# Ledger of designs, part 47: miniprotein binders against q56419

Target 1, 326 residues: q56419
Amino acid sequence: MEGRTLEEVQEEVFKRHGVLVPKKELEDLAKALEEAGLLLTEKVEARLKEEEEKLKRERPMRLAGLSYPEGEREARAFLEAFRASYPGEGEEARVLLMPHLEPSRVPEVYGAALAALEKTPPPERIYLVGVAHRPLKEKAAALPVPFQTPFGPALPDLPALQALDALLPFELFNTPLAFREEHSLELPLFFLKGRFPEARVLPLLVARRSPELGEALKVVLRDFPGLLVLAVDLSHVGPRFGDTPLTRTLAEEARRRDLGFLERLAEGEPEAALAFLGANPTRIDGVEVVASLLPLLRERKGKVLAHRLDLEAPTLSAVGAGTLVL

## First folded at step 4 (miniprotein)

Design ga22
Fold by ESMFold2-Fast, scan of step 4:
Structure ga22 (fold): chain B 326 residues (1-326), chain A 119 residues (1-119)
Amino acid sequence: as target 1 above (326 residues)
Amino acid sequence: DPEEVLKKALEAAKRAARALERGDYRTAIQEAAIALYLLLRAYAETKDPELLRKALEAAQLAIEAARRAGSPELIARALEALARVYIELAKLLPEEARRYREEAIKLLEEAERIAREHG
């Protein structure tokens, strides 16, 4: 009771029940609750520490049987079906932008990415840059362990990861638990491992703009050349994302924003691409990745191979996805 | 009807204890939370300190079930149950009310964090 004294409360209880509420008994109750709560928190901490220890050895599949098949043969057929969904030919990529949206929603966009990978010489390593969907202790992070896939484990490029870590003003391997459930890495990796089974991987997450990451990656890529992959989705529109319900006009605007962004990246003008999006960059998760990787994207000309705005009819919402080669 | 509320609370507490014995931790936490809610409501009407003690027993059962389950989701629910008792303690102990409300808020924030991160 705010404003009431303990004596007033005890008097009321005594009048109603003929019993005085002992202060010591209530304090003992509160202490017992504090001790019980602390033990429960310790159990959570122990569980998280256990999961973190497991992540020091490997990163298991989380979306197998849900977003892609568990078995190698079925996974291969799945990948070939996605390639077949794109009628065009690919182009060689040194930088590939591809989505991390549920593949079944935009099969031709993933098919376009597969077509580009088909025309790309097998890289020794892939710099896979995704978007953190959980908080990171720093602006970016990496996890230097094998990532399981239906095509076998994608092995980390430890020398390249260590070189990157040495150049950054923060510890690169700072948030292992953020990688436990991260579809922005797992979904693109499925397709990349299927096409380049022998390539090693640098699995990188960006939470906030990190220009120092882009500068460091530019240096590392000189010593450890490889394929740079930006695993990003485009426009997020509609009530599911805290926006107004999708209309035909808003869908057309989202398509124009996505294509204008991609076309400017294809011209080698990433700053112009960011500026084109205007006042609300939080609606395209790729903004933080592109802003971090500016030194790697400037003066690289390329081509938009595919774009789709996936409609979620029940929520009147949509997510854009595209494939861009540079 | 305070007697009916108390009767239902005790029945929920018995179901919670039986569920815990069977290793049905989800049911144990749900029934314990129901018992806790009804006991706190009966306490608010009667001011009988024995009901507050029974509420603590229900909270402890929920915590034990969550501890044995090891599930972050179930741990979050147990922390929410614990927070409810702190809110009632704040009403009864005005001198310590701010501290107990702060503890309740911390427990609810931790429960929300766990639920957000684990589902």
Scores: ipSAE 0.017, ipTM 0.517, lowest interface PAE 6.5, mean pLDDT 82

Design ga23
Fold by ESMFold2-Fast, scan of step 4:
Formats: C-alpha cells, structure tokens, sequence
Structure ga23 (fold): chain B 326 residues (1-326), chain A 119 residues (1-119)
C-alpha cells in the first residue's frame, strides 16, 4: 500500500472482509514484488557476505536487550532471578538437558538448570548441542569462534573441535551463516557462561540424526572431558506448528509425551525414549539430537528436575520445556 | 533462498489475478494464500518489514476471495495466516505488541470457530 502506516494497512484489511477483491491491488502488489526482488537480491547477497565475514572472527550477541540484558551487572541479576524461580536443590550433571525456549516463558525450568550447574564442578569445556533452525550443508555443524555474551566471550575449544572434525566423515565447520541467528545455542550459552565463565565451548548444531556425531563425541569426550549439554525444547503443538488450536486434551497429551520421554532418558534408556515418541505423531525438538547422541546417553541414569508446557496464547499453541540431569 | 521465495510469491499473485479475471474466487483465494505463506517465509529469512506489509495485503486478498467463494476452509486458513502476520508485527514493534496480539487472538478464535462448525 502506498504511503500508509502499518496501522492504516491493518485497519484496511478488516474493512475489506467480505468485499469484492480488486484486481488492481493484486497488480500493484505484483509490481511491488518485482521491484523489491531486484533490490533484495543485491542487498541480501551483500548482507550475507558481510555476515559470513564477521562470523570468521566472532559470533556477536543477537538477543541481548531482548531475551536477556546486555550489561553484565543486569545480566547477573537476571540470572540470579531465574535461579530463585526454582525452589529445589539441583543435582550434579555429567549430561544436562535444558531448553532453548525464550527464558521468560519458563523461568523455573531454566532455574532448575541453574540449580544443577551449582552442584556441578566447573568443567574445562562444555559440549553445547543445539538444534539447527536453518538448513545445514551437513547433518551437523560447529562454528569455531568466540561467542559474545554479557559475561564476556565464550571461547571455542579449538583442540577438541579439531579432534571432533578429524573423526567425522564430513566437514564440521560447514554453514557458518546457520549460527548467525541461532537461539538454541545463544540462550543456553547465556546461562552456561554466567555459571562457568572460564569454560571453553564446542557450539554444535544438529539438523538431522547423525550417529557418526555421537560416536565421534564419545571418543573426543574421553580425551577432552567436559559437560555435555543438550539444548532442546519438547512438544510443539498448535497452529504455529501446523496443528489445530490447542485444547485441554491436546495439552494433557503433550505433557504426558514430554514427561514419558524425559523419564525414559532418566532411566538411561534413550532408544526407549525415542520409541515412545515414534509411536505417535509429535514434534519434539530434541528427537534428532537424542538420536545422534545415543552412545553418550545409554545406561546413564538421572533425574527430571522440572517440566512445563508453556502456552503461547496469541497463537493457541504451546511448547514443552524441561530440565534433566544425567 | 529469499530471492527465489519472492519470485514464487510474485507468480502466485499473478495466478490469483488471472483467477479473478475468470471469476474463480476459490482459485484466487488459494493463490493469494500461497503468496502470503511465501512472503512470511521470505520475511523469516530477511527480517525485512516491507515483506510483512506485503503479507498483510496478500492476507486481505485471500480472506476477501475466500468469502466470495463461500469456502469456510479457505476463510479459516486465511485468518490463521493473517494472525501469524500480526504475531510477527508484535515482535517487530514491541510498543504496539499488545494491540497486534489482541488482534491475532481474535483472528485465531474466529478461525477455530469456523473450523469447528464446518470441520
């Protein structure tokens, strides 16, 4: 629409419900898309080249001032508030499953993760495994650069990353642009860096199940011991995810699915956890990560510290989040 | 590839225009909805607010054509897609977020009502 504000466009949309669809509006929109396509091609190519070049040096914060505070003092207070939201004691983690959902939506779940980190000896390195929200050239990827946080840069463990790369049948440092905007790494990293400021990190993304990644990680962890963190969300239900609007029965089903999955992982039975989910259609963020990391999860018993199904009222959708220590 | 996605959106709008010329409101609604979906995809990749504006226009056309076609299914789908546009506007414009979220909820409630009554 020519020269109009978004509010004016919004108003016009409602006024036109049930009226004749004007051909001129479609022609004007088609013309605008042709013009935008020419400008977008050059702009997008230049922007992607610029972003890729930046990612050779560091991964800047993208969610500072939005999902967590930018300043160190404010970030510390924020982290303490999340810890306070969980009334329980943590337990030592050798493997930690935590969410990457917007923290303010499930503060007690992140609080449980912080409680577990308080009981965990400071690791020399953290294997942070998130979920790719953008296509990767391979099944998994890593970015071997400092990740900026309000607590200072989380430095990559280059020797461990190189050892991992050497064991994989594909180039590990593929698709750097996939890391430009990746909340499944950035949000957990905020909490992990706040608790373990001196730990180096291996920022890993899984797009599709990679048994070779799990086998390689088992070998690397022997030589480079550290904390394994699976940064995954659980059930995704509702229209935002291609489902029907959330109902009470669908919410209860999602809660049962999430808890059944986590409880089987806590018993050291990751294949049983995957089988439990595979029997029914469900969108759980962590399936490909768990399937990739089977050798690291078998026979490792632990405890579910927290679980919540967070309602996203505007979309009538929900996302499950949980904290599990193994 | 956001460039390829925009090209597909443009082709969908052109198909919607041809359908309107034939008085085929059902096809026009489907094509306009397709353009809306593609524009939202391009927006997710680029974060260009101009694409949200174009998505609003495509959603308007999809809803109008669906009502003219008398298709509850297409009306419900178009309302759900428009709600997604408002949710993205709420993220982009935090000071206006309450207004856009309230509107998205109304649209989703209407879509659910239509789907239940005709589904």
Amino acid sequence: as target 1 above (326 residues)
Amino acid sequence: DPEEVLKKALEAIKRAARALERGDYQTAAIEAYDALRLLLQAYAETKDPELLRKALEAAQLAIEAARRAGSPELIARALEALARVYIELAKLLPEEARRYREEAIKLLEEAERIAREHG
Scores: ipSAE 0.000, ipTM 0.299, lowest interface PAE 13.4, mean pLDDT 81

Design ga24
Fold by ESMFold2-Fast, scan of step 4:
Structure ga24 (fold): chain B 326 residues (1-326), chain A 109 residues (1-109)
Amino acid sequence: as target 1 above (326 residues)
Amino acid sequence: NLEEKILELAKKFARLFEKAAEAYENGDYETAEKYFQEAAIVAYDLLRLAKQAGNEELIKLAEIAIKMAEYGIEASKALEEGDFEKARELWRKIDELRRQFEEIVRKMT
């Protein structure tokens, strides 16, 4: 443990947490930590290193008791309730697009995903591609450890992950801490593990367009066939996301953009789907995922099973969610 | 049954509050504020059920939970504004209320 100036601590806190703290306030905090002989930056670094070491062994549940039940029996009943919320039949999926939005907000959409999984033969492995909500050192990352769920641990497919890593121009296992709190993987995984308890998982995060990821995945899927899951939410509109307060007209536009995007993907035309968003701008967190996975989505036709725009009246904001089978 | 629901809400509150505290500790004040707001909603549900039960200790538990969450929201906003002194004072109040909350929950189990 090394001494640091207040200016260095201020800069490090800004780099790590995006907060510019006044020097006087840092002096007061540093004095409180002085008894333990720790400067703020050193304490933060020590805690992050401890968390990173834990992630080398397993990824614990973070949303159990919040977004889904902790106990296996309760979790099973919860999952069946979501399936029951969707009145339709599923379709077999080779590629599944599903949301990672809080499940209770869009139960029918998750129910549609469960219906599709019900019609899908159990895969040996699931390629679960989510969206990075924290910075990655590279365009994409994976964490090769068991992910805990109420249905038992989702085991990593180490041979397939290693094959993928070998084909990429960057280290795949580059940012373990980004997986510590990542709902775009945890929430879909709850449903996937409940339906396919024996399937191994490749938990992947995309931060920026990585065409090399899509090319590598096309090769790996040939040797290690499995279910491809894109865990992405659709339109993000309103003040919560830095936009104008939602009106009925803007909500209708968001629904139109979401459906136009999904329908083009369903026709096996992912480039057309991306172009449609370029002509009809919206904040869809799935854009970078779709752009990275183009080789896996081309000429694969399917069906939109469900779509919903979830409205947050207090914030005049909304998030779109959908289920697409390819 | 009602007692069991109250206990489950108290546990849900504790988990949401812990999530908020963890985000707060990591300097993610926006995420901390979100989880403190969610904890406040659960605390108000807890108060409603405690009043239905007519149990003074459970009503006290819910009122403590509400105050913890409200102070957490204020502390998160204070740190977003760089007011560390206000945040430290609010967290001292949280620590005392947290002790009382844990004591009541322990007696319920």
Scores: ipSAE 0.000, ipTM 0.257, lowest interface PAE 16.4, mean pLDDT 83

Design ga25
Fold by ESMFold2-Fast, scan of step 4:
Structure ga25 (fold): chain B 326 residues (1-326), chain A 109 residues (1-109)
Amino acid sequence: as target 1 above (326 residues)
Amino acid sequence: NLEEEIKELAQKFLELAKKAARAYENGDYQTAAIYFYDAARVAKQLLELAKQAGNEELIKLAEIAIKMAEYGIEASKALEEGDFEKARELWRKIDELRRQFEEIVRKMT
């Protein structure tokens, strides 16, 4: 419109660079940019809608063949190998804190959780509370669909989920896409479904502390009793988490903070456990879950069965994992 | 030469956009943001070549490509933070820019 014509532009390029840029090359570039725009907007939108729609029916396995075996027989042997990695006896759990870290990194910690489940009467339902690794529209969310496992689908407890939703000031079923890639639910669920194949599940994610969730869960658990599972990892230290490379001092501090946190929870003092951590300098991701579930953890005494700080040599980082029964 | 550089950068932009879309489709918003950053960088290089060529329409197309990539970065960050309303508004802005892009391309023939 205003400015140079295409012919004038071609002439100026020729004068400056001794090259005539053909109109076709400019048109081809424009088409390439347009195609990229369509891919980024319309195609991505359509595919996200398709994925969200699929999650209304079921949650497929994402880590089968990677973190655990796909086949039921192989999965059973795998689970029993983890139990065998822990030489101790379990304790009965009404509340179980277990990790969601890659199981092969901390086999004795998952083995301790399995030992606790062996001492625990089979629950009708499991309240599985993990940590959101994708953002949620609200402080917490649930997905009311079957979760696939090598042991068959873990079925949702729809009446209990609806009772919980009714007591919350926000929509519980608010971010289905956050559940598509969520190891804090999938990895503990593998072990829980293997031990309690008939139990229904309430798969819950916490992104930010929600005291409303803990208060609602206390009410729902009265009418719908079950096993409460906190699927949380402990300290996260090193460059992968924004710290300097792991030192002996940092590792010792992480272990001290992990154990101090767990021991205070075992005394039935969750507020003291949170106060002990202060600003949470080693980034225990269980803090938001514990802070949300305070009414369920107070005055409930128990035992720390296992703890390990797993070292990631390639990144000079570490993640803490523990098993606690209450 | 200038013609060869323009073709190479356009191809790189398309490849990065496809990688960003794939990461987005997989819910890997952090990786999507990284590819959108690379796409914005390539689009800025295209803008400099367009300025050297003195082509106003190509300059405008490159500017639109930069804005779309930058909004893609912001949308990825918004989704990572759980701000779905902000992500939808950013997608709406990308759609508006895409329509402007289509209009410019149509008028160039």
Scores: ipSAE 0.011, ipTM 0.565, lowest interface PAE 9.3, mean pLDDT 83

Design ga26
Fold by ESMFold2-Fast, scan of step 4:
Structure ga26 (fold): chain B 326 residues (1-326), chain A 109 residues (1-109)
Amino acid sequence: as target 1 above (326 residues)
Amino acid sequence: NLEEEIKELAQKFDELFKKAAEAYENGDYETAEKYFEEAAEVAKQLLELAKQAGNEELIKLALIAIKMAARGIEASKALKEGDFEKARELWQKIAILRYDFERIVRKMT
């Protein structure tokens, strides 16, 4: 504390209450407040270290009872209801793009993903690539622990994760706390574990485009074959995302951007998909993931199974969601 | 039970706010204003129960709900007067408040 500031506080109290507080008492108060602040900081740091230690053993469910049922029986019924919301059969996927927003808002899109998984041979492992919603120390990260689900723990594929780590120019296991609350992995994993209960998982987060991740994954997938899942949402439009309130015209433009992006990916042209978005400015969660995984997406043709622009009337905003098989 | 009554009022607020926003989106600003006014009354009841419960998070929820409804009323009036810029700014504020509202409601379950 500055001496000037202390004298100003003393004078202000005298003016308001006609009481002169001794400078010593104000100094003692200032020191007590500073000490309380230091104790609070130490307690916060201790709590974060404790949470990080817990994440070395397992990743607990955060959205059970909120976005999906906690009990196994109820979770199974919930998953089957989503499958039933999509009338189609789906198609076999080597690469699956699916959403990670709240499932109840786009049930038919998750249903389409489930339909595709039913047509897909059970993989030994799933490369689950989501979007980091919190800062990472590097461009990408993974957490090599069991992820709890209502269907039992999704076990990490440690050999494949270690092979990936060895090929990257940065430490793959760099930000455990970023996985503590991460719906872009937890929500798709619920559906994937329900369909492939014995598959091991590589839970990966992308914060910024990492071409080195895509190159490394191409090598690892050759030696450790599995299903690649891109868990990404599409257009984010409206005031909730810093844009103008949604109009019919803006909603139609968002649908057009989403479908143009997905259709170019379905043609095996991911660079064209990214260029299309560059010409049509938008906020799509999937951009950094697609840009990182270019080597895995080129020349793979497929089909868009479902798309919805979910209209959030209370905020005049919308989020796009889609299911694409490659 | 205070907890059950608070949950019911929060749900009623959400339903009224959604009806208001849908009317607004359809250009029916008079109907939107009426639903926002009804939502504001429910939010005030929510605040009284939250104060009785002495729960700071629930008091925050109620205050957020009151502000959301108030801004919805202002936005509806602004559009009737052709003030599109004011309406846009109010809806950006509503979007921020809605995020906090949803986070607190989710913790209640």
Scores: ipSAE 0.006, ipTM 0.453, lowest interface PAE 9.3, mean pLDDT 86

Design ga27
Fold by ESMFold2-Fast, scan of step 4:
Order: sequence, then structure tokens, then C-alpha cells
Structure ga27 (fold): chain B 326 residues (1-326), chain A 106 residues (1-106)
Amino acid sequence: as target 1 above (326 residues)
Amino acid sequence: SREELLKEILELAKKAARLQERAVELAKDPNTQEEAIRTQVEAIRLYAEARLKIAELTKDPEVLKEAIEVAKLAVENAKRIGDDELIEKAEKVLKEAEELYRKLTE
């Protein structure tokens, strides 16, 4: 066709013959497995609808007995062991950045977060901002139900959530199923609920940068003051994340990028932190969260309490984790 | 283990679809054409690997026919950019698919 660019022609060549896996082809794959008696597609869909209905009432624990103890007494001993793993003192936090990586992999980093919480006055509510690991219908979402923990349910701050929803150009409660299996909220919440059992929570997920979320949160925080928690991991490097096997050079680069990012945030310069990462080749998953929350991070000075690059030898991969107080 | 294998197949297919979206986006920029082709070859490789696992489980050679044709296109695209390592990777996938097809059809 006339008017087509060379780029459009090249794009069409790549699309020829369904060469890559289109949505239709994925459906055909699922059908082939189902026909072979290997996929239980109808049962899976029925289970998802059942779980969506349950999520209207509460969010159950998914990682109890795996990432943290199921019983309250054992959970408290576990939390104290993590605090003991960090030899330093905490700092008071108005904003806390902490990881959501499996806690046993970075115990000192979670211990640093616990140390900061010890120095922080009990908040009425916690704005817990995690990273969506499943697609959201909008750039961000929340789930306004109790989240179960070994320390009892973390109750939603319904007035603050509704105030937030009213200020956003999209429906905040848009993807309940994304919260069914979401460790970026569940793992930090375990530690937060253990230290602040009376605090209500706003469980928020960010999938893509949403400046409107940050602007709305700045308004809501004025009327509903609380602790802002960014539950984000740092660099992701190696084959497990679509990269080459970890080398000493890549590990050093990842540590440098993590620390440079955190130190700029600690200076109250979140735009400089984002610019420092450039193309983000080590895939810091907190980038979209930080970019969304710029109005809440500007001109807040603080301190990096801990950082680790956790090495996963079997996959030659690594994930960075850090604790930052602002 | 069977359920784990089925989840692995679906994850391979999802990753292939994600790489396809990336390859399409990269193809729009003349400066990223080589990266687009490399991304497409990787997407095809993951797709073919998923189909190989399905065929191994079901013993059904029919699921391999499209994978073989798609793998042939991956080889052609790798040859177009002249990367011997990428050509070898694409040819390996094609050979594995053809060998399994032959085994399942006698």
C-alpha cells in the first residue's frame, strides 16, 4: 500500500505467517493440551472465578508455612530473628523502601527495615505500594479487603482508599485477581503487621508509571497521614530474568546501580535516581513505583541502611535488595 | 511433576508471546532491526520448545508441523543477519523438532 513506511513494511514481515506466538496460537496451545487430557482449562477457570468471589471478602495468606511461619508465636520468633540478623540501628521513617524478595535470602535487609520500624512512631495507616507481577486493567490497583497474616488481619483503610479512588482518573479497585498471588504485598505486610498490629493498610500495586497516583496520594496523605512503604526489589540480572549468565562485572555493575539509585533517593532527588539508571539494563523493578511517586519523594532526605545483591548460583542470577529510610 | 511441566509449557508460550510484542516494537525502528530479528528468533525458539514438550507428552506429531515451519523461518531470519551463533541455535531447534516428528511417525 502507498503511504507505508519502510518500518511498517518490516513490521509486517515479522508478523507474516503467525511466525511468533499470537494470542490465537496461545489459545490453540491450551486447546491442544486440554484435548490431550493434560490441561483442565474449565476447572482452572472455575477456580479463578471462585477465588475472585472470595477476594470480595478477604485476601487469604498464600505464603504461610513457606516464606514465613503459619502460627503467631512462631511468626513472632521469626520476625525477631530477622531483626537480630541486622547489627545496626534503625532510623525513623516517614517513607520506607524495603524488598519483597524471599526474606530468607536477604535477612539483614529485612532486619534493617525492622530496625527502622522500631524507631518509627506507630502509624494510623500504611500506604503499602508493591509491584504488580500480573497484568492490571489500569496502571495501578488496590484491593479494599482484610489481608490475612499470622498476626491477624491487616484491615483496609476504607475512607483513605475511597478518597484515593475519587481522585484518580481510573477505577482503583480494577483487578482483584492480581492480588490473589502477590508476594510484593504479602511479604512486606508480614513484617509491617508484626510491628504495627493496629495500623490499617492501603494495599496498592503499580504495573506502569502513574504520575496521577503520586499526585492523588500526596493529597490523600495530607488528610490521612501515614507511613509510605515502597516494597520493591532492585537489580535483576542473569538468565532467570532473560539476561546472560552472571559475571563478576555484571554483579559489580548491579551493585553500583542499586547503590547509586538508593543514594540519590536518599538525597531527595528521585528524578536524578531515575536518570542515573538510564536504560535500566539491570532491571530495577522499583523504577515504575518511584516514577509514580515522585511528588512524595522529592526533597525528602534519608539514609540507606542496608543493601545486598543476592546470588542464585544454580541459575547464575542475582537480585538486589535494599532498605532506605526517608 | 506433570502439572509442573504443563505450567512450564504455558510459561514458555507466554514468554514467546511477550518477545513477539517486543520484536514487533523493535522492528519499527531501523536502528533496532538486528535486535528485532534476534528477539524474534528467541521467541520462535521458545515457541518451538513448548511444542516439542507438548508432542513428547501427547506423542502427537501433528503439534510439531507448525513448529517445524516456524523454526525454518527462524533459520532463514538468522541467516539474513549473518550471525553464525544464532543460525546454529535456530538450526538446533529445527533439527530437534524434525527428529521428534520422525520418531513419532516412525
Scores: ipSAE 0.000, ipTM 0.214, lowest interface PAE 15.4, mean pLDDT 81

Design ga28
Fold by ESMFold2-Fast, scan of step 4:
Parts: structure tokens; sequence; C-alpha cells
Structure ga28 (fold): chain B 326 residues (1-326), chain A 106 residues (1-106)
């Protein structure tokens, strides 16, 4: 429940369910929840401090048994199945854009990423840049600890992380708890560790655009070369994301938006990619990552290997996913 | 059945609110601190159950993720206070939420 109170949970149930209760009862409820939330917050804060201390040593798996298998043998078979779902061959990647959406929903997109990794020489380190799904104290953050996977721990590249921290105008290791449950790092890491078991990792989260992060990474990558991975999803459309119900026309618009964005990145024109999205760049969670990493994406040509708009019929919503090599 | 789920969600939410109010009252007396915490944990479990039923109604995996997080909070606090009945109840909600998550995301 990071940053959430019982009051917020209760308000969400009443607001979203659409059920009205007598005004006096609702007022009494709100007051009781506010007071109870104060008591819960004290205990939650104590627990969060304990969890933060544990995160100083390691980051355990959270999605094992849910999004990927817990056992190493099952995990390797799972990885092979995803690779097999993409019929093409990959291309060597110096920069890889891949999704962090639930893998089972877009297996061919993850398969394309695996194909690219097969053509890529094993890197000494991977710069894994995901999207923060929880607030960060700064625009970006990193966690310098081993991340557990079914293939063994992905070890942090401490010298490279320290070099990055030294170049930034803010403390890089500023929000450990944001990493406790972060699928934009955990899901891509499963695939990356399966393919490059010896590579060290720089696990990075972007909450909002940080040009200083891109400039610092450009310097660090020169001294500590590695594979840059942008773990981002594309269009988020429909009621689940505060939008109108998905129609065939809106789905086509989302596909066009995703592909136009990716194609411009593939031409080495990230500013043009951002401009193409127009006034609503936040509908694609990759926008903040791309905007932060401009110096690393300019004049780097590549290819879109896969794209899919995953349709969620019960909510009339969809999320776009793609694989791009640069 | 849809109308029945809607009524059940509201009833669970109201019950959670009543238990929270009782927890606040109990917390004012040092002699009832353990009872206050136990009552609060049960309120958290009821909120998790309300979220789970709302996820069943809407088929929304994001609501379900929230139900899982709230249920985990209930389990962890029930274990901390050592109440076997609360642990069993909270774990049941967590297992049901995780099972629904598997169905919605496979």
Amino acid sequence: as target 1 above (326 residues)
Amino acid sequence: SREELEKEILELAKKAARLQERAVELAKDPNTQEEAIRTLVEAIRLYAEALLKRAELTKDPEVLKEAIEVAKLAVENAKRIGDDELIEKAEKVLKEAEELYRKLTE
C-alpha cells in the first residue's frame, strides 16, 4: 500500500462503484477513515522503513509464479517458447526498446526482443531504463543491489552506477521503495538475464523527463560501454486509462500513433518522434524515457521488429507494445 | 447477479468503515491497543475483499493488483499480531485475488 491510506481505498470503492449512500453516513465514514488512516499510517511507515532496509541488500522476485516460472528449468523453457513465438530473425542491438506489459499478452513482441538479443554480442553491462509506477523523490532513481531472477541474481554494476550518481545534480539512489514492486524492470530483466547471465545491470527508473540523466548516461556509456534497454509500453487507450471506450477507429489511431513514434525513433530522430505524438505524449509511457535519453538516441538508425496493440475486451481498453532495435 | 455483486461490495465497504471507527475508539485506551490493531487488520481485509469483488465485476487487472497489495498488508499484519483466524481469512482473500489475476492475465 505505498502512499495509499484506507481512506483512499474506501473513497475509490464508493466513487468507482457508482453507489450512493446517505450523506450523513458518508460524512461519518469519511471522518472515521481519516482517523483510522492516521493509525494505519504510523504502522505502515514503520514497516516501509523495514522493507527499505531489506532493499539495501537485495531486490527479491515479486512476479515469479505469476508472470514467469519460479524454477530455472521452467523459466528457460518459458523463454524458449517466447523466442519461438517470433518467426523472424533479430538484428544486433546497441539500443533495445522492449515492453514491460504482461509477457503472455504479447509473446511475439518479447520474442522479437529475444531474437535481437541472440544477434547481440554479450554486453558486460545492461543499462535497463524503466518507467516509475510509484512516486520518486527525484526525476529518476536507481537501486544498487542484486535483483533476483530464476536464472540467478542480476548483479549491479556498482562502479558505473557510482559514476552516474557523481554526474547527476540529484542523488541517484533516492527512492529504494519504488523498486520493491516495479514490473517495468522485473519483466524485461527476466528476459535479459536469461539471455545474458553474466551481464551486470544498472536498474534505472524515470518518473518524468530528466535531460540531465541522458547527458550523464552519454558520458558514463563512453567509459562503461554496454547495452541500453528502454523498457516502455506504448499507447494506453480506453476507460481503464481515463479515456473513451475503444472503437475500431480509436484502435487504428493508437496503432498509427505507436508505429509513427517507433518509425521516427528508427530513423534516429527522437525529437521528431516526440513531436509526432503532439499534445498528449503522456498516453505513451515511453515518452518520458525517450525525452530523457535524447542524446543517446539521435542519429542512431534501426528497425521496428514487432508491434501489437493488446486489446482488453472487458474494459474496452488497449495497451501498445513494440520491439525496436537501434 | 451483477446487482448482487454491487450490493455485496457496498456492504463490505460499510462494514470495513464500522470496524475502522471501532478501532479508532479502542486506540484511545492503552488497555485496548491490541484489540484496536486486530480490529484494524480485519477492516483492511474487508477492503481487500471489496476490491476483489469490484475486480470481478469490472474485470480490471489494475483494481485486482490493488486488492492483492491490500490483502498482503492484511496478511502481514495478521501474522505480526499472531491471530490465526485473521491470518486464515486474510490469506484466503489473497489467494482468491492471485487466482483471479492469473485468469485475467493468461
Scores: ipSAE 0.000, ipTM 0.160, lowest interface PAE 13.6, mean pLDDT 81

Design ga3
Fold by ESMFold2-Fast, scan of step 4:
Structure ga3 (fold): chain B 326 residues (1-326), chain A 83 residues (1-83)
Amino acid sequence: as target 1 above (326 residues)
Amino acid sequence: SELEEELKKWMEEALKLAKQAARALEDGDLQTYAILIYDAIRLALKARDMARELGDPELVKEIEEFIRKMLDELHKVAKEHNL
């Protein structure tokens, strides 16, 4: 590894949780790690190379036994419980927006996504677009290996990934290590693989706005049709995320912001959805994903199936989650 | 109490992160281990401060024991790799 400054470590923690750790604690920890030689050591570099090599073969489960059950039978029961949490019927999806937030926080939102998948014919492939929680060498990346799940491995669609790579001005397979710990892909994939066990997957991460990705995907989807899934969370508000304490009024504002964003997407007006966020578009972590995929979202009408603002009362903080079908 | 249930959720998340860190360590991923342990310690420190404000010394002790365990493990890992 190249090494990291205190500012870089603090920034990664902030991006991950939206809350800064006190500088004294961060400095003490970084100093201890430097003294021990964990940062910039030959052993760290060797281990990163080993992990990168392992990721050329497969992507193992990281959240099994934590966010979802490890065993297939228990995983099936878990999915059934989430589906049961949503009392409605789904709608067929050609594009599905779903969260990647911890599922137990918003079970009815994941239940709505499962309901939509029940109404959707099994796709040959799923374009799963998540949000990079670690730096990428380029604006976007993919990992062309099997992703392990309790339902068996989700196999990569190599021809579609290669077609996509050929159309991009950068190498698509540019940051394998970014996929090692990536809940924005792993958590939605658990649900998608449970419903569509035979579908191949294109696991994609967006770090920064990439219009060229959306343009390339539009071309690839014509030749390799499939389900497009945007795995994004909505509003992040309150002290837990480096913002002001949440009030009832601010929570209502966050709900209206989330719903206004989703409803404009449902009208096939993604530019209007982005403009609606106005003064602070970065409040919704999916902004860069939506902005990258504009060509795929324009003129597609659909429906918001569920929305919830998950409130953590003692932290006076909340995270929004929604399910949208287009 | 209601607030104790919320603090429990923070500590449950901290424990979850610590378990993820242990997996990263078993896989030899020291960078992910450090980040996850750091996140777990950060959440536990917040929970400790809130428990102190609530005047719950037993909860403070439990949280401080969790933090001490994580720091001890981090120190052992750091010492091993320093060699």
Scores: ipSAE 0.000, ipTM 0.178, lowest interface PAE 15.1, mean pLDDT 80

Design ga4
Fold by ESMFold2-Fast, scan of step 4:
Structure ga4 (fold): chain B 326 residues (1-326), chain A 92 residues (1-92)
Amino acid sequence: as target 1 above (326 residues)
Amino acid sequence: SEKIKELLEKARELFKRAEELFREAMELIKQGDPEKAAELLREAAKLFLEAAKILARVAELTNDPEIAQEAAIAAYDAIRLLEEARQLLAEG
């Protein structure tokens, strides 16, 4: 994006392929941004550089007061209420798959994750792998700074992050701004920090499949052992996601697709899990994460603790969420 | 103010929905379905555009320079993702 203007991008797209967005909508946007002083100018560039510099020191909470309580006492009560929502027993995890969907929508799924963490010995470090919701300069990225939580800052594992960076064919710390607003890391981290307050964290984002990331992580995990957490959501169905309205048949298909994927992962067969989703397009959020981490998931057996398809009645849409222990 | 808070919440909802569609489109491209991906990218672009407009308006209306800065950066993020969606459409 650096050095590009909205006008330059519009001209480039129009020249190649014709008009993709009505000209009036782009003109209305440009006028609104101009009136607010937000078009690509020295002022906007200075603000972005300042925000990027702040992110080199710490990552502040963005969802406190919205998705979880700001205060430590209230946050603790919130976390315990989620644990109480799951009636089952946990199981020790070396690898944990958990959602990053709004927690209040699937409390029993987060409760299952908390049950697993309860049975897991406190790790020295957590490899937290989320999904990039903003473009990264490379296939994956990390941010080596403290992440603020209501339970205090989650400190980065600098030696492990440096070892990972050294083994990759690209710069790991490549897109700090992508971490400014990233719920796939912030929401799982809230629960992980609440359970393991002393654990250091490797906050990792995957944008596209990176076999080199999985290979490097296998080496780093041998020398710096810890808990691997995949923060991924499952099926996305319905008009909210550009699809037909939800029916009982489509909901059943989504549940079968989610469970078939998770069960194959639980058998230590991640390639079979990916193949099960078939040649047909998939809407499972974590496909690129699983594809990147194959060396860490093969031959590791475990158990699906919970699965729910969260229904949005107003949009006739649904999102799948699950907890898997390996 | 309550009006500024409501606008920020609305922009956040639109931005999140756009990100979901954008990621789904990227998965469809990888799976070899560029036609359906194009539909989702067009919808994502519309939602990023609407989020950017609301955020720009918040930056204009707020008397809090910190909120103005936050809204401006968020509007820029929405524009960056809008242009990324257009670029993917152009490549398809």
Scores: ipSAE 0.013, ipTM 0.475, lowest interface PAE 7.5, mean pLDDT 83

